# Ledger of designs, part 15: VHH binders against Putative potassium channel regulatory protein sup-10 (sup-10)

Target 1, 283 residues: Putative potassium channel regulatory protein sup-10 (sup-10), of Caenorhabditis elegans (q17374)
Amino acid sequence: WNSKRSFFIPDFLGSGDGTPKSKTESVIEERMEYGRMILLVCNKTCAKHRSDIPLWLKEFNQKKGYQEPETITYYYHTYRQAVSFIDTNETDVFPNLIYFIGVKRVVFNGDVNIREDVNDWIASLDQLILLEPRVYEDLNVILSDTSNCSSKYLLLADRPKCPQPSWSIVARIAQDHGIQPVKIGHPLDGLTHVLLYKRMPYLSEASCHLSVLLYENSYSDFGDDINPLVVSDWITTLLPLEEGSCPALFETYWHPIVDELTELQQIFYSAELEISERNKRPA
Key: E = the ipSAE of ESMFold2; O = the ipSAE of OpenDDE; V2 = 0.75 times the mean of E and O plus 0.25 times the DockQ between their complexes.

## First folded at step 7 (VHH; framework vhh_sonelokimab_d1)

Design A12b (from A12 with T108Y; at its last look DockQ between E and O 0.01; V2 from the best seeds 0.00; counts 0 for: pae E 4.0 > 2, placed apart)
Fold by ESMFold2, look of step 7:
Structure A12b (fold): chain B 283 residues (1-283), chain A 125 residues (1-125)
Amino acid sequence: as target 1 above (283 residues)
Amino acid sequence: DVQLVESGGGLVQPGGSLRLSCAASGFTFSNYAVGWFRQAPGKEREFIGAITGRGGSYYYAWSEKGRFTISRDNSKNTLYLQMNSLRPEDTAVYYCAAGRSYFPKLWYEDAYDYWGQGTLVTVSS
């Protein structure tokens, strides 16, 4: 799936009554395509907070060594009337902070005047746990581990030849949906290549990237042109709303993962790949 | 009986480095996933990283990239945490833990059957 002519509008950005988008809605929409954001919401001037919050975020990003798009960005909104991105059942005290990533929003639950409360909240939102397989057997187990319909994995690679600058944001979005992000090292060795493409034959070997969702002994390839908002939309579309005993998946988007390779198959396919790669080499 | 004993904690200046060790006994160390957690004063216990037993795959907190490295030496039954570029907010009691060797969600405390007593790391002045 390519994101051409995508009309991804998260629920919190909709103008359901047909009124024009506010400037803030446009900023949120733009930033959710590539990154993440904290919004300071005030119903008054908030001069002190407008000075303090961006400084605290800058220092947080610097301590983490983050660069765009991994940086947690900042924006300010004056609340004067009902808007789609503020739910007054969640946010009835101003000033307040709202964190946005993908289609998710999180309202601050502490004291906005206390730097430590804000920093601790940001740190908890910022957590990203990555699984990095080190051997073939661990990756093979991951490919087989979704039969219980509880385990979900998103396989990701950020390759030097095909960078995906938002990959860590995509990983965070997956994690927020209960999906374990798995970082695949590059360059792919021959056995890892064989494992991926023989157990998941509908993956395009021509693709520069690896962005593959695993669930229920099946996989769905996100393709080459992904961004955080697209990933959020695909996860919401592809995974069942209701938890259950292995609900049926839409076959349009899901392909079965092939059974584990035998040792002989591993040897055979590795040799086959080696021969194929030799035939591509210059004379 | 199973024992996990942390060592290497202490006082260190900001920007400094410290290596923590966790010596394991009473079980087959190489079969267990092993991990590090920390708990700052007044805070919830926080996951740092873990290594599976089967292939040495890593679960790790990406947010601390370049600063913390977790490793294990099965020949010495020892888990390590190398901490660099330490900051005052790294002040905490650091715990090692061991649990089943499969791919559970190793960032949850429930994944671990055995815990050390903790070692205090203080990053100050």
Scores: ipSAE 0.307, ipTM 0.723, lowest interface PAE 4.0, mean pLDDT 81
Fold by OpenDDE, look of step 7:
Structure A12b (fold): chain B 283 residues (1-283), chain A 125 residues (1-125)
Amino acid sequence: as target 1 above (283 residues)
Amino acid sequence: DVQLVESGGGLVQPGGSLRLSCAASGFTFSNYAVGWFRQAPGKEREFIGAITGRGGSYYYAWSEKGRFTISRDNSKNTLYLQMNSLRPEDTAVYYCAAGRSYFPKLWYEDAYDYWGQGTLVTVSS
């Protein structure tokens, strides 16, 4: 029963306490589960913006070749009353745009009438810098870098046999919170494979999905199902409360990264893997 | 000593409502995620809902969404569970739990460090 799907409601939607949700809140909630969206907010009729913004967004998505769930979706809200997802302290100018991803809300600070401003803003939000280690040395540097608590990484694998459609969303969420997303290719070369799993021995080699958070010489696996909202919530717990501080680990769910393998160990385990693979090949 | 004490359980008719309370002591309540579980006779304990330690974020079991509402009052170190439209299948011992705010999977029992003794809720005509 513990494996049953749970619903996560972020704090800014304020709907977790049983308060009736507006239609827009419901849409935001739905879209944020696995995707991302831009919300146009108007306090009056804004026909032009209602026409222009979705068009610009469509063009952006097309240009990028996005498909669901990576596509930035569009929705419109008429602001007539206080809603949970609009902080009047942050924005009092309408029309305006709000970007939603994971548990994050970003209010547009440019001119909604200027296509270039909106495009630049979207582009900035869409930016994703991935590390793609292909050899052991690269991955080893990443693992070793976690000795510094400021160095946080999220290892993700998008494998053809078991795609993770929301990996790019999760990667962006991580990046936004100062966690470097790392895309692991498949298949790994033999040595990289051996070293990955020897340094993180509790990772399942049989698992199709890889979603692993690296922090403070430790790692934690998200499992097979990556929920951007849940990931966002988790990631936020790793944010320092004070500058330079290192958030504590929940020991039950974090495993230590094993030290670097000696050359002898590398040779030994690589040979072992090779033998194993040979034995699996049909004669 | 850490204590979680549930109250508010009892007998209720189908369609009725009940509000459970969990009084916490012995730890900084606001720093912990808190949640509700229940266990029916002969069944495994199941997750109902939780509030994250940093406050404001909620987890609910999909099966209970809409009928059950979780809230917390940090000033009173109390967790609440409002249960509406109760059904006979809701009959169970209800447990409150508290866990450190480091684990996002609050629907798992192992996310919680402390547990109450439970309060019995019986839904029967």
Scores: ipSAE 0.051, ipTM 0.455, lowest interface PAE 1.7, mean pLDDT 86
ESMFold2 (binder alone), look of step 7: mean pLDDT 82; pTM 0.850

Design A12c (from A12 with T52R R100K; at its last look DockQ between E and O 0.01; V2 from the best seeds 0.00; counts 0 for: pae E 9.1 > 2, framework grips, placed apart)
Fold by ESMFold2, look of step 7:
Structure A12c (fold): chain B 283 residues (1-283), chain A 125 residues (1-125)
Amino acid sequence: as target 1 above (283 residues)
Amino acid sequence: DVQLVESGGGLVQPGGSLRLSCAASGFTFSNYAVGWFRQAPGKEREFIGAIRGRGGSYYYAWSEKGRFTISRDNSKNTLYLQMNSLRPEDTAVYYCAAGKSYFPKLWTEDAYDYWGQGTLVTVSS
């Protein structure tokens, strides 16, 4: 994985021993279940930063048009003793800022007093690049592209009937792991439906959600729960640590993607679907 | 000779709209991925969006999707950027670019072999 990034180690998330968490640790855990956060860390009062930083974040969120949980939230911590969520090798100069998303943390390495430095840092962290297939062949190429063992995709649906309010947070987490998020429209048109369920037959057609990780000509269905912490743990668990040379996948969680459909198969299965959908209509 | 020529830039009030065009010549436009970038004064060049050749896959900077729409018209060899709800922070030189459609990371500058000279967009009162 990228050694320039600091991944949030699991001492808060894996500590089932009953040890009490500090207030700040509890806030971090709570907010990472649905969203993302910037923590202002001060070793003294820092009244000006406590006034300025939340205002700058509010203005950033407003300009982007973000609503909960996509907003970057704010919290304040007074640093008096060593804590697990601050690595003093990364900084012991306060005040400072730490960004949290999923199990990842990023320490600001600029001047907290300069608004443009903070805003540029936030903007760089916020960037999300989505791939939106427009035609059947675009999706077909995506499914086939994973055969090179380096390409990774996360297919996500965003539907009003089946809201996934943290889907954009999940997309950012995927992007941070080198996974290209792909937004799929709903209801599926006939060709898209055929492609998905004939090439990936272990997907549940009954589910109103779509969240599927693609890698090495294989897929793994995340199911209906795309909690950002859960997704982050699944991504790090399912994907091998090494890059390239087609590392082995644990077959319990991965299914092979079926070969490309021929044009005749596409026509046949599309007609089959049309007949099936006609027969489901009420009288 | 390959050419990409941006047009449609200018001065616009905050909240306004503007459509940029990029006229392409000297290559088979439909075979190339094409994209938009921008560079504000003193800042690094920033990806806006791209469309692969054939197949029409789109890549967007998500934070701009509701305000900006990228499209291409292969019959006119032209790439478009529709910008709505413009803000002073959108002030920048806007560049179009073209590159090999098979390049996987179209949000990076090294995906693109050809660049326009840019068109200035100024958003101020």
Scores: ipSAE 0.011, ipTM 0.496, lowest interface PAE 9.1, mean pLDDT 80
Fold by OpenDDE, look of step 7:
Structure A12c (fold): chain B 283 residues (1-283), chain A 125 residues (1-125)
Amino acid sequence: as target 1 above (283 residues)
Amino acid sequence: DVQLVESGGGLVQPGGSLRLSCAASGFTFSNYAVGWFRQAPGKEREFIGAIRGRGGSYYYAWSEKGRFTISRDNSKNTLYLQMNSLRPEDTAVYYCAAGKSYFPKLWTEDAYDYWGQGTLVTVSS
């Protein structure tokens, strides 16, 4: 039964009270599963905004060369009644824009008539800072940095045979929650590969892609199926409840990162790898 | 001692509705993820839905989308399951469960440390 499909609902979509979902809520739920969107909210017809905003967004996406699911999608909502995804304490001016990604919503609260302001806002939301270690030494620094529970990383690696189209969404989600996304290129050089798996021995080498959360000298593999919503939810559980606190780990899903390899170990494993590779070469 | 006590089960006709309750005691209810499972005769226990602690997010089994709604009242230390449009195949013992809120996969039994004794729901004409 545990292999059966489950669906995740963010808290702001109000699925706990049994009230019927609005069409917009359903759209948000559907699109947030693997993507992101900007919602125009109006209390009137706002014909101009309904024309301008999707155009601006289209131009933005084109400029960035985005494809699904990375494309920022658009939807429109007429605000006539209270809905779960609009907090009147946070949003009291209409028209307005709301950005949705994972379990997060961001209200624009700017001048929706100014193209530059809207574009700047979108650009700020779209920003993604990736670390791209090229050699094991770079990655080793990252792994070692996890001794501090405030230092959290998400390792992502894509392989041509197994595309992970939602990786950028997941990376942004992580970044938004103070987790540094790390993009590892494939294929890994042999030594880096060996050393990586020596420090994280329970990582699956057979996996199509790598999606690993690093926290408190431990790591957890998300596996081949990454749902941005589920990942987002999980990531939120790693947020400290109190400043300076370190959330607890569940041992069944977290493995300790092995200590740094000594120089001798590196030499040994490097030699072993070379021998192995030599043996695999057809005479 | 931690206790979870389910109530509200019984006999209901097909198409009917039923609301189950789970009263929790012996722990800080609001800090825990809570969920519903059910087990039909001769079948494995299956996940229905769950809520994380501290106003957290919701999980549902895909098969139950639209018919079942879970909610919690932290002030009353109570978890609810609203079941609508009940079918004969919904006949099962329904279990309430509680676990650590930081557990990543709330649809798995391993996520939960505490279990109720269950309440029987029978859907029959």
Scores: ipSAE 0.438, ipTM 0.727, lowest interface PAE 1.1, mean pLDDT 88
ESMFold2 (binder alone), look of step 7: mean pLDDT 83; pTM 0.850

Design P46p (from P46 with G99D T101E S110E; at its last look DockQ between E and O 0.61; V2 from the best seeds 0.00; counts 0 for: pae E 14.0 > 2)
Fold by ESMFold2, look of step 7:
Structure P46p (fold): chain B 283 residues (1-283), chain A 126 residues (1-126)
Amino acid sequence: as target 1 above (283 residues)
Amino acid sequence: DVQLVESGGGLVQPGGSLRLSCAASGFTFSSYTVGWFRQAPGKEREFIGAISWDSGDIYYAISEKGRFTISRDNSKNTLYLQMNSLRPEDTAVYYCAADSEPYLGWRYDEAEYDYWGQGTLVTVSS
């Protein structure tokens, strides 16, 4: 049922009136479609910072082992005129740093000259709290916990044959919206794999990707195209304005999560899986 | 001489709280992802959670959602586990572990961890 969503531009980008985008606006828009960025903003030459900041970011990314698109990328902007991505109420001290991820913008409130302050700020921005279910009961608890109207989960997988290169960026975006990211490892234990598709039967076992939003005993499959801006748009579209009051969900976007498997069903599906694996053996 | 030494274990009543510490020495603690595991008598060792070198990525077992908090203090080379709302089923030996390659593998996989402590016993009973 998955379909492409309309492209979404964050409030701090784009003119909306047809005026040409600055080069910096174009860079921000491009990078928010797959990754994240720190922008150095200067109103003068700031040669020292233009040398230091990219080096500090490079060293941070290298220590984390990040590769594109997970790296925190760097860009430089000379501020000479009003632009949509700089709010002079928040960013009127230069030089400054601005972090961009999805629709989120965070202005640095420390001393750009002090490496420790910048590094600590970057580390705090990079924080991600993940759940890593490994066995049947782990996933079963997550699926069953969605009956709690305040509990929201985003299941994500990064398979070797079908990578989701922006998965960690999407996970951070979900976290920013109060959604608990859940990293699904492959291969799953066989019964756990069966559980996933028996409790969520509208998911295709043949699908290469797994990106599924869970809420209120229901799920919505994001499908194959989970770039960070699209995910931000889907989250705001799929989740009601007033959380925590068990709002009615639109059946067009949401499918019910099937009740927990009984002990008999677990025995049956375990046997079915074992037989299916035997039938794949050569004669 | 790599050492991980757990402390803070003991007897606590159900519903109580306990804070475990893991003091690290003999390696660059600030370069390692560190985590907590536990093993109840007669059971397999169980993942609790892990925290990256800069506290940027925090991983939890789903069964511990909301009750346990992992933190670290790199200036003291110490990993912490705050346990709240303790239950008799939390009775176990608690181990800390360190992983030098934090970007590979899965945090719940004990084979990914290079160094281990000897453990501290936590007993939850009335």
Scores: ipSAE 0.000, ipTM 0.340, lowest interface PAE 14.0, mean pLDDT 80
Fold by OpenDDE, look of step 7:
Structure P46p (fold): chain B 283 residues (1-283), chain A 126 residues (1-126)
Amino acid sequence: as target 1 above (283 residues)
Amino acid sequence: DVQLVESGGGLVQPGGSLRLSCAASGFTFSSYTVGWFRQAPGKEREFIGAISWDSGDIYYAISEKGRFTISRDNSKNTLYLQMNSLRPEDTAVYYCAADSEPYLGWRYDEAEYDYWGQGTLVTVSS
């Protein structure tokens, strides 16, 4: 999936005009590919903040038990000249903090001297709001809801043995763009699993993990190698240009969601599953 | 002794809002996965939502999408459930629950929770 798309660079990072990128811009670009970063920006030495902020961030990461690529990274920038990632109309007070994830830049509006303010800010940016379906009917609600193009979902099937480290970042990116992350079992149960794949027949049942974007009665599998920046770009294309508009799907990446299974179909597939399971049991 | 005490329940009209609170004593919420359940008369207890202690992420049941909001105030050791656009079918006893173990399962699994409040009754009626 990712191999089908060119590398994307956020607009706020200078690209294409031939101007040399600053070191900080390069770092931002590099880290945004798979991770996220908080940037301390100062117009002076800011010795205290250079000490405090990375410490606070370290503590935050530790508390959350983050490992790469989940870890929120830190970088420092001395603001001496205009740079692409700082809007002087938005940021006129220094020192300040900027959070980078995907194609998103968030400027801190609190007091950088107050640990609690900074922590709360980071926590707010870090928090995921997830739906957790338990049964197939729950999933049906989600799948059926995609008939409304305003309803977008990102499905994750979590397998402890098959971690998708980038999903946590992708989920946050999705959430930031109004896409609802959904965490599902793998499988929820045997029947639910079978029925899910009947509605999305092009999903691989043998896959270690599931990362699926749902939009307009269609689904797209991100595959095993998820690049958060590329996904961010992809997600951005799903954003309406006008209120109430529904962006068009690129047919090469999307498959239609099959209609809800009839009761008869459910009975049939349930029976089939039972037979299959029985046959797998040693006599 | 660990104790969870729900409050804020009562009678509300359809379309109304209500905020429930769960005060914890004997332990710190920040170290627990905490959540809300409800049980209507003659029905099974159902999951509403929970905050994971490790990630801080919030998990919701599908049925409550966009209508209910869970939050936590660590300074007060209190869990909240903001309920909007209430419906008669929301009538139930609402329970606060806490899980002391790392969450390896699903937040909707009642068996994962070690501590329960006594519940607070919410009645939605005209």
Scores: ipSAE 0.824, ipTM 0.916, lowest interface PAE 0.4, mean pLDDT 88
ESMFold2 (binder alone), look of step 7: mean pLDDT 79; pTM 0.817

## First folded at step 8 (VHH; framework vhh_sonelokimab_d1)

Design Q1 (from P46 with W53S D57W; at its last look DockQ between E and O 0.07; V2 from the best seeds 0.00; counts 0 for: pae O 11.5 > 2, SAP .69 > .668, placed apart)
Fold by OpenDDE, look of step 8:
Structure Q1 (fold): chain B 283 residues (1-283), chain A 126 residues (1-126)
Amino acid sequence: as target 1 above (283 residues)
Amino acid sequence: DVQLVESGGGLVQPGGSLRLSCAASGFTFSSYTVGWFRQAPGKEREFIGAISSDSGWIYYAISEKGRFTISRDNSKNTLYLQMNSLRPEDTAVYYCAAGSTPYLGWRYDSAEYDYWGQGTLVTVSS
């Protein structure tokens, strides 16, 4: 199977140009807003595959313990006419599978009759390497590492009572763009809290979600209203196409990461935080 | 001489649990990022997880997160992999690795690790 990940932006995604969409295109657009989908494409009835593929996918999801929106969904398309998500120059073999996540499209080129091949392909697409800093020092290293233009990070966090169920999908999208997803756990210890908000002073502590792109010693806050499609666009817009490039960043979208905190600053800000927390406690 | 020695592998039934250990010697263990990889027959080596020096951060392959837990004991120069709810597809040779390179990005790349163990076989079968 094809292990190479490529990005394809279908014309029907985000175009809003009023072009008539097929039912399948509409389904892809709808589901890709918050989820992942494998599309079976057939030029005939392909009854066997219509039975086998969703079953295999169901089993995959079950084994992984996925729940919505993490679940990889299934849809079927009969290929009879040209559609935006099928390039006959890329593949003319049917039945076949196409994976969708955000604006990413991956065409399967293995044997759709072999369960193992399909499973391996899905597994490869499902792979997510997540960084979880636990201490002040390592988070500090992450923030400082952004001075290297090759280093890109996406900080993701949920706060209590503010779930972000699609964070893992967003993380995968970031990963595909060469961005290291970083999961920030809650509650944060005092020093880590200080680090996060003192080195990135424009981050709101009142926000429900943390979605922050780190690049070139700067950060961009995506805010609370995030979905995979929006994040994809955001990443594509804000980051250069060429690896290793260090272009000037637009101040409208980027804030500088504040320099490392001195020991004295760490002590001082930690103490302030402690006092603040104490004052919030009802007498 | 630098040495990493994995242990704890063996035959286990589906749904079972195993705890792998990696004993390190010949280098300052606490100064290294250490991690677990596995390789199934006929497949490429895949990343499971890694833990930084002093346990400051952890990398996880999220597909294994929840079932697998990585930990280290610097006082014993030992890395651990707790594996729960094991499945037949978890059958592989499991390797521990150590790298001295400071955190500068992805640790899933096997090329970033300097030392490797010989591996321990885990077989999940009924």
Scores: ipSAE 0.006, ipTM 0.250, lowest interface PAE 11.5, mean pLDDT 84
Fold by ESMFold2, look of step 8:
Structure Q1 (fold): chain B 283 residues (1-283), chain A 126 residues (1-126)
Amino acid sequence: as target 1 above (283 residues)
Amino acid sequence: DVQLVESGGGLVQPGGSLRLSCAASGFTFSSYTVGWFRQAPGKEREFIGAISSDSGWIYYAISEKGRFTISRDNSKNTLYLQMNSLRPEDTAVYYCAAGSTPYLGWRYDSAEYDYWGQGTLVTVSS
């Protein structure tokens, strides 16, 4: 795997004038490397909201059964001077709520005093449309569906022994960039294994995770150690801004997806895999 | 008694649209994952999609991406299926189902659903 590793900082974080980072900026940066957050912003004492909001978030996370890092975390900020993560054109009224995930920032446009308004807003932000192929044919269609240069997919799978705790955050970030997240179930059946590694031969079978971007009949392997900010950087780097056009892809990062396997190839490779796996099993 | 009642089925021309409803009673609808299945004559029942209790997760079979939309209204205890661009091969009996299994994971297995409706027939004329 060859990935661009950089010290990525979201555009909305930074002093812009050489001033040291505030405590709140540091918290946002830290949490965006693995999870997501709601920030309560007040211009004075907001004791009721500081009591209510974290309770409502705790109940939301509990009802969903979320564990770290999928939980929506909470932080409080007193607005006394201009800061990079607050745009006064968007946040004229205090108290207010701001949601952060990856490089995305969403300001609440409802009544912070009304629990139903806040809960509905959180629910809309939390929605993830996740495709889960049921059979080999479904996945085979996905691998072939990028030939028109408008469809983009992020394949996500992991082994049970090597969990990827931020996978759902990564999926949400992909969705926010117009990329359809696809969850590949484990353990892989024989045909699914053959499909992945014969049509995408540069993937490492030794990897604990599968994190593969598909576009333009090509794939790019994000590797094992993906955090949400790195994913955002790679998506921006690898994909053109113009949609519906088939731009040239940089060959160092992109490999062609092999043509669809014939029925005979599927039978042959599946038998080959079964023999290989029998030789690994105890006698 | 637990009851799921589908409605909105009927005859439609290819390329047309239908909106199915599933009215639920006798259980706490807002606590259940609910979904749609269909069964064409002579075929196995197949998964269309499901939506979690608070609409936080929506799952679709890949073949239905872009044509079908699932939604729910917990205040009316009702599940909906909007079907667009209908084809003759969409002709089937459509069932709604409710299950109390976890929010994430495989939702396409009919064995994961506790309650089922009687079905509503959709016929796409050829």
Scores: ipSAE 0.012, ipTM 0.417, lowest interface PAE 8.6, mean pLDDT 79
ESMFold2 (binder alone), look of step 8: mean pLDDT 80; pTM 0.826

